VH-VL binders against o27280. Designs and how they scored, part 358

Target 1, 266 residues: o27280
Amino acid sequence: MDSMNVPEVLEIKRIVEESESVKTFIFSWDFRREVRPGQFVMVWDFRDEKPMSVSLIDPVRSEIGISIRRVGEFTDRVHGLSEGDLLGIRGPYGRGFELMGRDILLVGGGIGMAPLAALADEATARGMRVDALVAARTADELLFLDRLEAAGVNISTCTDDGSCGFKGFAHERLLTLEENHDMAAVCGPEPMMFQVMRILDERDVPAQLSLERYMKCAVGICGQCCLDDTGFRVCAEGPVFWSQELSRVREFGRYRRDPAGRRVPW
Key: E = the ipSAE of ESMFold2; O = the ipSAE of OpenDDE; V2 = 0.75 times the mean of E and O plus 0.25 times the DockQ between their complexes.

## First folded at step 15 (VH-VL)

Design ia33 (framework fv_acasunlimab; at its last look DockQ between E and O 0.82; V2 from the best seeds 0.00; counts 0 for: pae E 2.7 > 2)
Fold by ESMFold2-Fast, scan of step 15:
Structure ia33 (fold): chain C 266 residues (1-266), chain A 118 residues (1-118), chain B 108 residues (1-108)
Amino acid sequence: as target 1 above (266 residues)
Amino acid sequence: EVQLLEPGGGLVQPGGSLRLSCEASGFTFSRYWMSWVRQAPGKGLEWVSTISTGGKSTFYADSVRGRFTISRDSSKNTLFLQMSSLRAEDTAVYYCAKWYIGRAFDIWGQGTLVTVSS
Amino acid sequence: SYVLTQPPSVSVAPGQTARITCGGNNIGSESVHWYQQKPGQAPVLVVYYDYERPSGLPERFSGSNSGNTATLTISRVEAGDEADYYCQVYDDSSDHYVFGGGTKLTVL
């Protein structure tokens, strides 16, 4: 698809401050180029290009949103931009989430709630019952609670420090939730996703999980996004994978790899 | 060996009832959504019904809604299709099929012929 | 209701490339799956998720999906490839599986 590989220079229409470290940048979008929850775009600040998950998809207003956490030089520069400034956007790329059934459980950790917020909008518009477990280290890092509530999502929270909701980790909170779902979608730190996947597998809930760790290689460096055993390329086959695919990957949840292929502790 | 076996089928009169069964082996049956797909003689594949892993959600093609009931018994690794108010146009080979990633079907039963005729 | 359109038949000589199309409104945004069915047999999944192949299937089978058309491509066709081929998507709006009408591939 030629048009998906050419950056389009877009004006920042609106900026929403989600937290002290997270902002959502909203752009007008021509929905003749379809965008699905779980897909990502390459964001270009005219110096560097980074992959960012789409967090808002609004065909009625002809808008997309991209949520960015401030973690380094690129994101610090982008956070310094104002409404009216320009960014290059190309994509979308990757497999989106696929919905099935009457109810869905979303389990998100930190910025992992960004692609799940877009999914929540689609699922509710589709008439699904949506339950979201929103996890973070502290209350101020919980994202999209107001937006999820406005969408009619049933929200459970947990924080590592107990500053909001259940005190503990996402998988510990999930064990106290007894209701099964037709499917689930999970995005967050890989150790969290691994533990959550185990519980969902035991409950016979089919799940999709988004692996965002190597998306920067999606459009330039072939092979660095490959997973052990299966040889899946995150940029080509992901970032969204069914739990059935990930359960056969030995490294998932146990160790990660840097761009050079070295094993890195969690 | 991964397989789906469909004992049953037969000849029934219009307005009659028949229950199909499909027994799974070689995989964890309870883990997967299951479906019934039929094929009338000389015709193409037509989706009939789908059931979620826990059995709480069921879906039906418009042509069979209200007449057919899909169910499962995970303790027996068995999928069922209870057919009632059968019509001549329900004559087909019925396949059970297992969900696969992308919402495909990777494993199919051998097919069970159902003939609705007086 | 979502409709998938396939040509009723395609003829190809041995060693040539067969292309079977599956038309659908904005089908490029769907995951398309392809099944091979030989007389008296159950369907067999030959391509899933637009272009992925199940283990054990020859790489002569490939797929693509863009815009309003998905395509199953069978290169270096053999007599044993003669069969009916069906495309399939899942319609998210209704929770319905949708099959194309099928294409009979004849190897001359």
Scores: ipSAE 0.827, ipTM 0.915, lowest interface PAE 0.7, mean pLDDT 88
Fold by OpenDDE, look of step 16:
Structure ia33 (fold): chain C 266 residues (1-266), chain A 118 residues (1-118), chain B 108 residues (1-108)
Amino acid sequence: as target 1 above (266 residues)
Amino acid sequence: EVQLLEPGGGLVQPGGSLRLSCEASGFTFSRYWMSWVRQAPGKGLEWVSTISTGGKSTFYADSVRGRFTISRDSSKNTLFLQMSSLRAEDTAVYYCAKWYIGRAFDIWGQGTLVTVSS
Amino acid sequence: SYVLTQPPSVSVAPGQTARITCGGNNIGSESVHWYQQKPGQAPVLVVYYDYERPSGLPERFSGSNSGNTATLTISRVEAGDEADYYCQVYDDSSDHYVFGGGTKLTVL
C-alpha cells in the first residue's frame, strides 16, 4: 500500500541544532519510499501542517532529516518538541533536483541551504565536484558548513554584514567566482535566486531553482501555489524549476501570494 | 527559426573515420547541452553522446566509448562528432539534439546518414 | 542497464483514444519523455516530465506515469497522428539516455 498521501506518525529520532533559529529533525525512513533532494514533505503537528524540504537523506542509517526555521506559531511548536516526540509526515512531494555533469555549483541562502545540503551529499557520493556558495545575513546564520566540508564540498561564504566570508549578497559573490560549472542548483530568498539566475544564464550555466510558496494540499489540487501566467503548481511541477521555466513566470523574484491569494511583495 | 543542420554524413569503409557537424541557429547555442542520437535503418532511437555547455563534461554510450568524440565550438554554433574505427553496426541516421529540460530533447536536426560498408 | 519496454504497435480508429505504454522497473519514480517520429522525419518532443506538453502541442496529447508503467495518451486521434512513438528516460546509475523500442501507431 502506498502511504504517500497519508500522514505517517513518526518519532523524532534526534534533533540537530543547526543555528539559533534552525533545527534538523531526523526520522527513521523506509527507503522503499523513494525521496530525492529538492522534494518536500508535509509536516503535521496534529494541529497544523506545513511543507518542509528534506535536508538529509541517509540510506545507510535509514534516516531522513527535515530542517525547520523558527518563523511562526507552527514552527515555534515544532521547535519545542524533543527527541522521542511524534510528528506526522506525508510525502515526499514535488520534483526534486536533477544532477547533470561532473561539476556542480550550489548557491544557497539561509534555510535555502537545506535541500542543497541533501543535494551536496548525493552529488559528492556520485563523485561530482561540488562548489557551494553559502549565504546568510550574519555568520551565525550560515548553515551546514561543517557538514558540507566533511562531504568534500568547496565552500565559499558570504554575509550581508561581512561577519564571515565575502561582505555582500550571494549574487555579488558569485560574480567573483569561477563560471565553468556544468549546472547549478539554487535555493534561498527569491530576490537572491532571481539575481543569481540572471548571472548563471549569462554564463551559460543551466540552473535549477527551488521556489517556496504557500502550499495547502501538496498534490496539485487546491491551486494555492499556482504561479501567475504559467499555471505552474509549485507542489506539482516544482518546487524545483529550471531557469528556462522561471523565465516565463512573471511573479518570480517580484511577489508571491499570501494564504488569501493577495500579492505580497518580497 | 530554430534549427539544427547536420552535414558530414556519407559512405565510409569499416575501420574508417568520419566527422559529423551540426550547425545551430535560432537559439543561443552556448546555453544548452547538446547530444547525438542515432537510428539504424528500420530500428529505434539510440543515444550516442552528450556534451555540457562549456564542453567540460562529455558522456558516451557504451557502444561508442573510445571510438567517438563529441565536441563543440560556441563561436561557430557548431556541434561535432568525430567517429573512428567505424563498424557496420554504426550505420545509422545521426541526429543532433538540443537539451531542453529534465534531460529531454526539444529540437532535433533532420539527421545525416552514415553508412559503414565495404 | 535500464530497459524501457513498449508494445511494437498500436492501432486505433480516427476519433478514438490511443494509449501507448512504456514499461520500466519503478519507472514511476523516473521522469519520462515522449517523442513522435513520422516517416522520414526527425523525432518531435510531445510530452516531457511525464505529463507536461511543449508549447504548440495540442491538448489531445497527455501523459501519465506511475508504478512500472508510463502512458502516452492521444485523444481524438487524427490521421496525422500516425507515427512511431518513443519513451525516454535518463538512467542516473549509468549516465545513459535510454529510449524505448518505439511503438508504431496506426490510424485505421
Scores: ipSAE 0.917, ipTM 0.948, lowest interface PAE 0.5, mean pLDDT 95
Fold by ESMFold2, look of step 16:
Parts: structure tokens; sequence; C-alpha cells
Structure ia33 (fold): chain C 266 residues (1-266), chain A 118 residues (1-118), chain B 108 residues (1-108)
């Protein structure tokens, strides 16, 4: 029996290089601790601890995968690890995505495709039709395309530089797509998610969006992951929110907070 | 204010048909999944049917599949339930209900009684 | 196919705490919602997402969900809380909504 609040030290079973800056670390996992797409784990490298999205949930092989973009000192250290090395993992935490209906649109920007790849696997396993809009700066940064294609997902791409698919931003591509989905799931840079949410609201498509905020406790006690105006704790009431919940949040898409609590523009 | 109004109940013979309606006001009807939930006399709540925002997808309890059809008309802000091949066990108060986050129902009509009896 | 079980009745003295249970196989992995229904009235949502309250609901109503049991807790029970209470989930495997059988709360 394991507590959600106690890190389990796990061996890195496999490493998949998803791009120059993104690696997926695969671990054996006891699924008595259930994991839902959109939930997160706290990854501990024995010096520091950061929230990371689960990108692979495989109960048959008893494996989870955690995708990590190299963006700073912690992620640089983790990217320097090899198969057989150890990491601490506690969780999962947070509210995951909820599926409903027969047809779903996924809109992912950059590493935001990680939790959506896990959701796509679940949705296709249920027999849902899955359309994915995968966005990145360049073609080489489009994540999980082979995996999504193998699962039967209908993929549209966009890149800032036009090297693959539509040249431009995800919300610009979305305006040109037929949008009669039962629901949508969105994860990526918060300014992108704000623009996508606005379009989906106008089209009457119920949407769930996954947010990132600074986290310390991950269980809702410390208050470090709270959103302005609502008091929502991203680690407890989120990280996945319905668009109806976010429409009242003034900070969404406008600014974020650093570890010292200062407002920082996106 | 936000309201759901269900005219259109009544007495029907077994094997007969009846169409229920539910008119919405005070919210943007087109943005929400809508459902019918029924309650037989002296019994608990039983979900009957759900329809997606555009009407693209419809869902039915096993007890009514093939006999009931849910539909909506966004121009009239109205939800419908076409009931056919009615049976005595379909006797119930029928509520329309508005979807809310987490797949809950936050707004309910006051219900309309359907009685199936010879 | 997913079944929610509730006790048929719960009795409590005024001012005390009522606990109404909703049992289901691995219900802790579901989002559980609770409704109050007074005689001759439509249901009213009192708790959603296991523990969240709709706007305007008193803090006396709270919820929890873990393992195989979700619980609605009503503290400082008043005579006006006498009603039937239903739990509800969405069953992902069937795409159906499922209600428990209901619990009659009697205020002694």
Amino acid sequence: as target 1 above (266 residues)
Amino acid sequence: EVQLLEPGGGLVQPGGSLRLSCEASGFTFSRYWMSWVRQAPGKGLEWVSTISTGGKSTFYADSVRGRFTISRDSSKNTLFLQMSSLRAEDTAVYYCAKWYIGRAFDIWGQGTLVTVSS
Amino acid sequence: SYVLTQPPSVSVAPGQTARITCGGNNIGSESVHWYQQKPGQAPVLVVYYDYERPSGLPERFSGSNSGNTATLTISRVEAGDEADYYCQVYDDSSDHYVFGGGTKLTVL
C-alpha cells in the first residue's frame, strides 16, 4: 500500500527522444494507483521536485510515460539521466480530462500534446473519433505524430514557420476547420489556449483546458497554485478546467506568477 | 431568470405516442447538452436520454432505446422527447435538465406527468 | 451496468451531522454529484465534483469520495434538510448517467 504523498523511487525503464528538447521517460507503474489523462505527477531528482504531465498510460504493460521539455536546471539534470537511473515520483494529482460523446477535438501546442496523447489513446480505445490539431514552431517540434497516426487519430498540423501543415498559429488553423465536435481538450501555451477557448465557446463546443501554475505541495494545502479571482487551486480543482470555469478568471491568458508571486506577462 | 418549462404531459394508452417539450429561457440554450430524467411514482430518479449541443450525438437508457427519440431546436430554445410504443412502466414525472460542468445537472424543470394506462 | 448503492434511509437529530453514503466499484475514480429532492419538487444540485458546492449553497453541505464510497455530509441539520438525496455519476464505459436509489433523510 502506497500513499499519494510519498515519492516512490522508480528506475527509468526506457527513454524516448521525442524531439531535440523533449524526452519521454518510461517507468513501471502499479495501476492500483490509477492514472487519468490530464493528471500530473511530481518528479523528484533528489534535489528538486517539479510537476510533469503523464503522456503514456499503459495498464497492459504496467507502464507510464512522463514527457519533459528541457527548459531549465531541473529539466537539464533529468535529461542527463540514462536508463537504469532513479527518479522519485509522487502522485498522480489533480483532475484529469473527462470524455463524453463520440467525437473529440484535441488542440495541442508544443509539450501540451503530452497529456493529449494519453487522452487520444483512451478516446480511440473507447471508439471515439479523434481529430487532433498539433501545433509547434517547426516541423521537428511536432510531438507524437507517429503515435497519434497509429492510434487512428485524424491529424492536422500547424507550424509557425510553415515547415509542416498550415503556416501560422493554432487558433488561425482552427478557424478553417469544421467544428462539430461533441467536446474539445486543449493544452499548450496559455495565450494559445485563450484564443482557442474563445473560438470553441463561439462554436458551442464544450472544452476542457489544462493549465500550468507554480506548485509546491500538489495536494491543495499550500495555496501556491491558486488562480486570481476564483481561488481555484490548479493542483486540486485542476489542472484541467472546463471553459465555463475559466471564463471568469481574469488572469487566464494575460499573465502568470513566478515562484515569488509576482505577476509576469505570458 | 434561468428556467426550464415542460408543458405537454398527459394520459396515453399502452402502445401510444406522446411528444414532450421543454422550453429554455435565461441562458444560451445552444451551449449546453440537455437531458431527460424521469421518476416513476414512489421510485428514484432514472436517466432517460441526453443530446449534445449541436444534436450530433444522442444517448438513451437501455429501457427506452428504440422507442424514444430526443431532439432539440436551437431556434426555439426547445428540447423534445418523442415517445412511442409506450408501456405502463413509462408512467413517470419527466424532467428536463441542463448539463453542468463535471457532467452534472444544475437546472431542472418542475417536471410533467406522463401516465400510460388503458 | 454500473450500479450505485445508497442506504434507503438515514435519521438524525436536529443540529447533528448526517452522512449519506453512495457505494460503487472504484467510485473514487469517478466524479460524484449529489441532489436534494423535497416532496413534489424537482431535484436541486447540492454538491458536484465530489465536494464542490454550487453558488448559494450553505457550507453545511459537503462531500468526499475515496475508494468505493462517496459521502454527502450535512452538518448542523435543520428540519428543512428533510428530503430524498441522490448520488449520480457518468459511466464512461456505457456513456450513461447513473443515479443511486436515493436516501430519505429524516430529521427526528
Scores: ipSAE 0.568, ipTM 0.811, lowest interface PAE 2.7, mean pLDDT 88
ESMFold2 (binder alone), look of step 16: mean pLDDT 92; pTM 0.944

Design ia34 (framework fv_acasunlimab)
Fold by ESMFold2-Fast, scan of step 15:
Structure ia34 (fold): chain C 266 residues (1-266), chain A 118 residues (1-118), chain B 108 residues (1-108)
Amino acid sequence: as target 1 above (266 residues)
Amino acid sequence: EVQLLEPGGGLVQPGGSLRLSCEASGFTFSRYWMSWVRQAPGKGLEWVSTISTGGKSTFYADSVRGRFTISRDSSKNTLFLQMSSLRAEDTAVYYCAKWYIGRAFDIWGQGTLVTVSS
Amino acid sequence: SYVLTQPPSVSVAPGQTARITCGGNNIGSESVHWYQQKPGQAPVLVVYYESERPSGLPERFSGSNSGNTATLTISRVEAGDEADYYCQVYDDSSDHYVFGGGTKLTVL
């Protein structure tokens, strides 16, 4: 049995409280097993296993981090853990972000900033110029601003309620930013990603988008994750996709599927 | 029909200059990074140069840096490679190639032979 | 400078399976693409992103990629598969495309 298929029990080395609802759990990691931004791990609390994007990749300290938003029973239990407690980690899995060019725009909504924070670290270490548009419902839900600032990222913010930065949605803020980049990376609610992708396509900026709902398909859990009506199979290559791939996916930004395959509007 | 047409090429003496062009049709040229890839007679593929959308970023193989200049004119759907200070070892078939997902190449030109000889 | 290593040649009988390797340091973390080139012709993309195929290409072409080796697999080989095959990655640390040296597939 390979380590990729069996959870390794790791000690929670440090916990960072990112907001009232988000925590980053940090573990020692052996980087002989490479981890790339955009990849995810399966987190096992000895009862349930859930996919979580890697939000910190720090080879200097030999650490990885996973950022978890409190949204249900599993995440509530994990949020109740302390430094020194144990979790099972399996992976990494999935296709990571692919960098190209001298500058990159990151557009993140809510917890979608987690994989983008790891990407920002890699891009800046590579010598790229990084601009980030950070979006959330309220100021208290904006994530990783201090970490991005420390990394030298140029930050723009927007909130639905206007409590910080531009009042409005990410795509509305993006329309006021006229800078074009060699590439972009986008992660957040699917309707936001769809609108952002359309603008980037019109600006001739190649973009990669991370779709959280495809993480289970990458590990063989989902039975109905491929999109047969377009003839295009996206599930096995997730969670990160190029905008060219997603432009052929009819349901992207319009609806999702429940476990029974039933269409649910965004 | 999606294609790349390369009408340039020819015989040039060492130290000379030549400009290659590549005309795109059947797709929205302005949306894609474009590259030049060459192949010396009997040898393998060697990447030469790449240009971003809008032309603000350019990249070169070490063997051609400072001698070759890649450029594009998206209004004319045309990619260029200006070659100067040509050497015998620059003799090759030159292909223009279109970016594809994963940073692959899905569409290639027919190839244009450039011979650098006295 | 990132380097991809391919065997210079592979021979296979019709109907058998050909395997062409592409060696690279930690290549399993890279996206590997494969091109077929017949004499006098431009390269043709035959496999991208592990085992994805462009429209119209035979299902006999597949790929795998783990550790330090990527492999192009051609099952039920036909005479028409005889060609040079090149692997390719993008080195994001230098913004350079990197090709393997090529493998000549001979169908005996």
Scores: ipSAE 0.827, ipTM 0.914, lowest interface PAE 0.7, mean pLDDT 88

Design ia35 (framework fv_acasunlimab)
Fold by ESMFold2-Fast, scan of step 15:
Structure ia35 (fold): chain C 266 residues (1-266), chain A 118 residues (1-118), chain B 108 residues (1-108)
Amino acid sequence: as target 1 above (266 residues)
Amino acid sequence: EVQLLEPGGGLVQPGGSLRLSCEASGFTFSRYWMSWVRQAPGKGLEWVSTISTGGKSTFYADSVRGRFTISRDSSKNTLFLQMSSLRAEDTAVYYCAKWYIGRAFDIWGQGTLVTVSS
Amino acid sequence: SYVLTQPPSVSVAPGQTARITCGGNNIGSESVHWYQQKPGQAPVLVVYYNSERPSGLPERFSGSNSGNTATLTISRVEAGDEADYYCQVYDDSSDHYVFGGGTKLTVL
């Protein structure tokens, strides 16, 4: 067996409350198992196991962080834990982000800023200039602003309700920002990512996008194969994909499938 | 259909200059990072230079930095490599290559032989 | 800076499996790409992103990448597979493309 497929029981070293609904759980980590931004781990509470993106990678302190939004029974139980409690962690899994060039645009929506915060740390440590567009429904849902600022990131914000920064959606704000970056990374709700990808494609900016629904494929669970415009079936390792891969997938950002396999609009 | 076409190179004396060109067809040239990769006779592949989509960022192998200049003209679908202060060790077949996902190269030119000899 | 090491040559009989290695420090954390080059021709991408195949390439070509070694595997080798094979990564720290020295595959 691969050691990455056996959960290691780790003590919660520190908990950071990012918002009313989001907490970051920090664990000591042995970096003989290298972790890259954009990868995820399976978090086991001794009842259920769920994939979670890594939001902090700190080899100096020998720590990783996992940011979890409270949305259901599993995450509610995990949010009830305290420092000193135990969780099972296995991984990392999946394709991480790949850096290229001298400057990068990050576009994150809600909890999608979690994997992008880890990427921002790596990009700044590499000497890249980092611009981040942080989007949320309201000001209270904007995540990691202090951490991004501490890392030297140039931050723009937008909220649907106008409670912080630009009033509007991420793609609307993006149209008012600098057009030319060597690359971009995007993570958030799929409809947002689709709109952002289209703008970046028209600006000739190569982009990577992180799609949580593809995390199961990376751990050997294939939920559903996608059929693109050419008839090619896609069952590729995620969660991070280049925009060139996603532009060929008809379903991305347009519709999903119900249990019967029928198309359902977003 | 999808291709990168390189016109023939040439024989150049040491210290001389030569500009290579690579014309793209069958895909949207402006959307991709482009690179030059060379291969000396009987030797392996060696990366030379890369340019971003808008041309604002350029990168060079240590062996050519300060002597070679990569540029692009998206209106002409053409990639250039301006070579100056040429040395015998720059003798090689030069390939232009198109960026692909994962930072690979999926499309390569046919190669242009550059011989630097006295 | 970053260096990729390949064996200079590998010999295999027709119908057998050829394995070409690419060594690099923590290469398992990189995306490794593989190219086939026949005499007088430009390289052809045969495996990218460690294990993905371009459209139209035979299922006989596969790749893996773990720890300090990436491997190109060619199953049921045919005479037409005889070529030089190069591995390649992108070094994030320098914005440099790095190629291995190449491996000559001889089909006996």
Scores: ipSAE 0.824, ipTM 0.912, lowest interface PAE 0.8, mean pLDDT 88

Design ia36 (framework fv_acasunlimab)
Fold by ESMFold2-Fast, scan of step 15:
Structure ia36 (fold): chain C 266 residues (1-266), chain A 118 residues (1-118), chain B 108 residues (1-108)
Amino acid sequence: as target 1 above (266 residues)
Amino acid sequence: EVQLLEPGGGLVQPGGSLRLSCEASGFTFSRYWMSWVRQAPGKGLEWVSTISTGGKSTFYADSVRGRFTISRDSSKNTLFLQMSSLRAEDTAVYYCAKWYIGRAFDIWGQGTLVTVSS
Amino acid sequence: SYVLTQPPSVSVAPGQTARITCGGNNIGSESVHWYQQKPGQAPVLVVYWDSERPSGLPERFSGSNSGNTATLTISRVEAGDEADYYCQVYDDSSDHYVFGGGTKLTVL
């Protein structure tokens, strides 16, 4: 739509502190412009524009939420804002998660739990049984546990340092879980997603994975968004991909792109 | 290369039973949700039933629920549809179909005709 | 019950563009897939994910999906395109696949 490509200046209605490094910014939203879990918006602070996944979709309150981790100049500026301040929002963009079956496994690492939290809300509302494996480096960086619990999600945690739940990585924890789900959704660091995808493929569980790190532009004409070997473009065809699509991409889980678009090993 | 073969079909009386089979080759059958879709003579496509990869979850169209049972045997690369309490309105060509990304169907069997008549 | 509505028939001259619509409540929020079926044959997937084409299919086939209407567009129509065309979505609230009633494309 034409209106999707023009930023709307919105007031920050509420800010939720998710952790020391993550905040969720909540805005009033007109749901004539529909939003699905897994989609992203472009956030404009009147200097720079960055893609951010939608982490809360609440038609009852007419609100959306956008969770932002503090990692650089843009996100530092946005974290300095207060309720009542303004941001430009345009979108939504991208392909959202698609649900099927009676139960779903969510596997999230760090900020990757943001789009999965929105998906958990939708899956629960649809009557699905939701199991979430929430991973982080430390207990203090586990995100959305209270929100997932309130939604009735069955939660497993793991931390690299063992400060909460299983000590180890998400894929190591997944190997100790003998659950057979109708589908899965995965979002987090690419090496984590690659290992998790391999296990889900061995278990014959169809999975969708979100590759938010590749979003470079809001339109689908961006060479730097392309994946190796297949030519998939994250902005146009993603950020959500089925595991069957990603299993053909040699770059996934092995290489990343620097700011110039060059391959760099993980 | 990739193929779904449906050898079963035939004539059955109202109230009778029949089992359809669909044999997969050229792809890893166990990795995909599978479905049955039917088409009555001169009519459109109608979804009948779907089974998850592990066979734990099965779904049925309202018109066949309680009468049809979908199942799979991944060791034999075979999908089944057990039909019971057959009615004249079940007369159709039955296709097995493989799940594709987006919840589409990319591979279809050739179809097998089931005729329910007295 | 979720229903997809297609016109029963569409006629087009060779070389012209055919447009086949698929109407559904808020269908723009769904992924729409399109199948071609020739007499006596199984359906063939021609467009998936609203606008994606399977490998090996002609560029003449394209799709769009917005609001309450999805559209299959066949440009430079050939006699061999004469077939029935079906749209399809997945209703995740019921775990049901839903097909449209089909559109007979006649190439005169």
Scores: ipSAE 0.765, ipTM 0.881, lowest interface PAE 1.0, mean pLDDT 87

Design ia37 (framework fv_acasunlimab)
Fold by ESMFold2-Fast, scan of step 15:
Structure ia37 (fold): chain C 266 residues (1-266), chain A 118 residues (1-118), chain B 108 residues (1-108)
Amino acid sequence: as target 1 above (266 residues)
Amino acid sequence: EVQLLEPGGGLVQPGGSLRLSCEASGFTFSRYWMSWVRQAPGKGLEWVSTISTGGKSTFYADSVRGRFTISRDSSKNTLFLQMSSLRAEDTAVYYCAKWYIGRAFDIWGQGTLVTVSS
Amino acid sequence: SYVLTQPPSVSVAPGQTARITCGGNNIGSESVHWYQQKPGQAPVLVVYFDSERPSGLPERFSGSNSGNTATLTISRVEAGDEADYYCQVYDDSSDHYVFGGGTKLTVL
């Protein structure tokens, strides 16, 4: 029952520096609690609790990894922690990605590559051919390239400033790539995901998109985790949605809500 | 208004062949994975075959692999199942079914009876 | 291959609650879908993604999925609910759709 769900205090086993602003925190995990790519956990630093996507799922080593970008007070404090320090972990929560077919296209922007890295591991383990389009503003913000390469993923990169790979946005790069995937998975800034979704819909490629919007709770009763037109709650029905679901949501790619409920354009 | 119509079916001798078709209307057929599901008289539902949107990936139940071929023609909004080397155990009502979120089936054809007997 | 187990039959009185189970190894990690089939008719999707309902379906139909058992629950059962019910998952390791054997719901 949700009211009896309590964070488990876990020791940080390892920390991987992914970039100047991103770290992956690795914990021992009891896989009697199943974890799927696309799910998230609530991370508690004994002051605040925030949702974080699972970026590594390793049953062989009995470990999970959580990748965190430094963007505010909570993440600054967590980035200051060391191996041996403790964090509270509750979950997992939300729908995971669903795999189907022989090949998959992953399109990730910035930290959005984190849940897609976990998905890439699962897809390759299941014998799928995996192509990844990794996008960022600059070369040093491209994430998980070494991990994806080690997994046998076919990688294309693009940066807004042209410092690595194609110069331009993810959707512009996508227009120059092969169109014949059985499915796709997309995670990154919402405007990028909207543009990519439109192209994949036009190409008849079924796609799943991960919406990691601001959330205040991990339970389905919390109204703060809602989408506008459909009343979808990211923590209850998301964060992973099929493009068919998102095509009915008027706010997707256009605006979001602040804590007061006012529209804020992307 | 969304519909899957299955003209066809019939009586076939063991070892014979038959092609089933399923015509889609009321939705954009080319956007969805499609499947065939069968049901023997008095028995449960059994998945037979699935095809991806572009038609390049096809999947088959072990019982029909090598004997059945699924295909699609998006210009005709039609799904096909070519059945060969038919056996008495292939006697069933065959349904075409449209993919839905979660990898469910939301729209089903009316079913086409295929009887394999001497 | 992955196997889903359903009881062959369940009987309930009108107005009572029917519970139809679908057993599978670690099925709580899968997305479970449920179909209703009346005699001579094609199946109808009644629950998807474990607990979601298609538009227009009565709220008395609900679902849950945890551990090794998924359950379709029909509250305040009506005579018109008498049908065969099938659970279904997708086995992504083989790209196979898997159906349970079906449960005949009889409204006494």
Scores: ipSAE 0.796, ipTM 0.898, lowest interface PAE 0.9, mean pLDDT 88

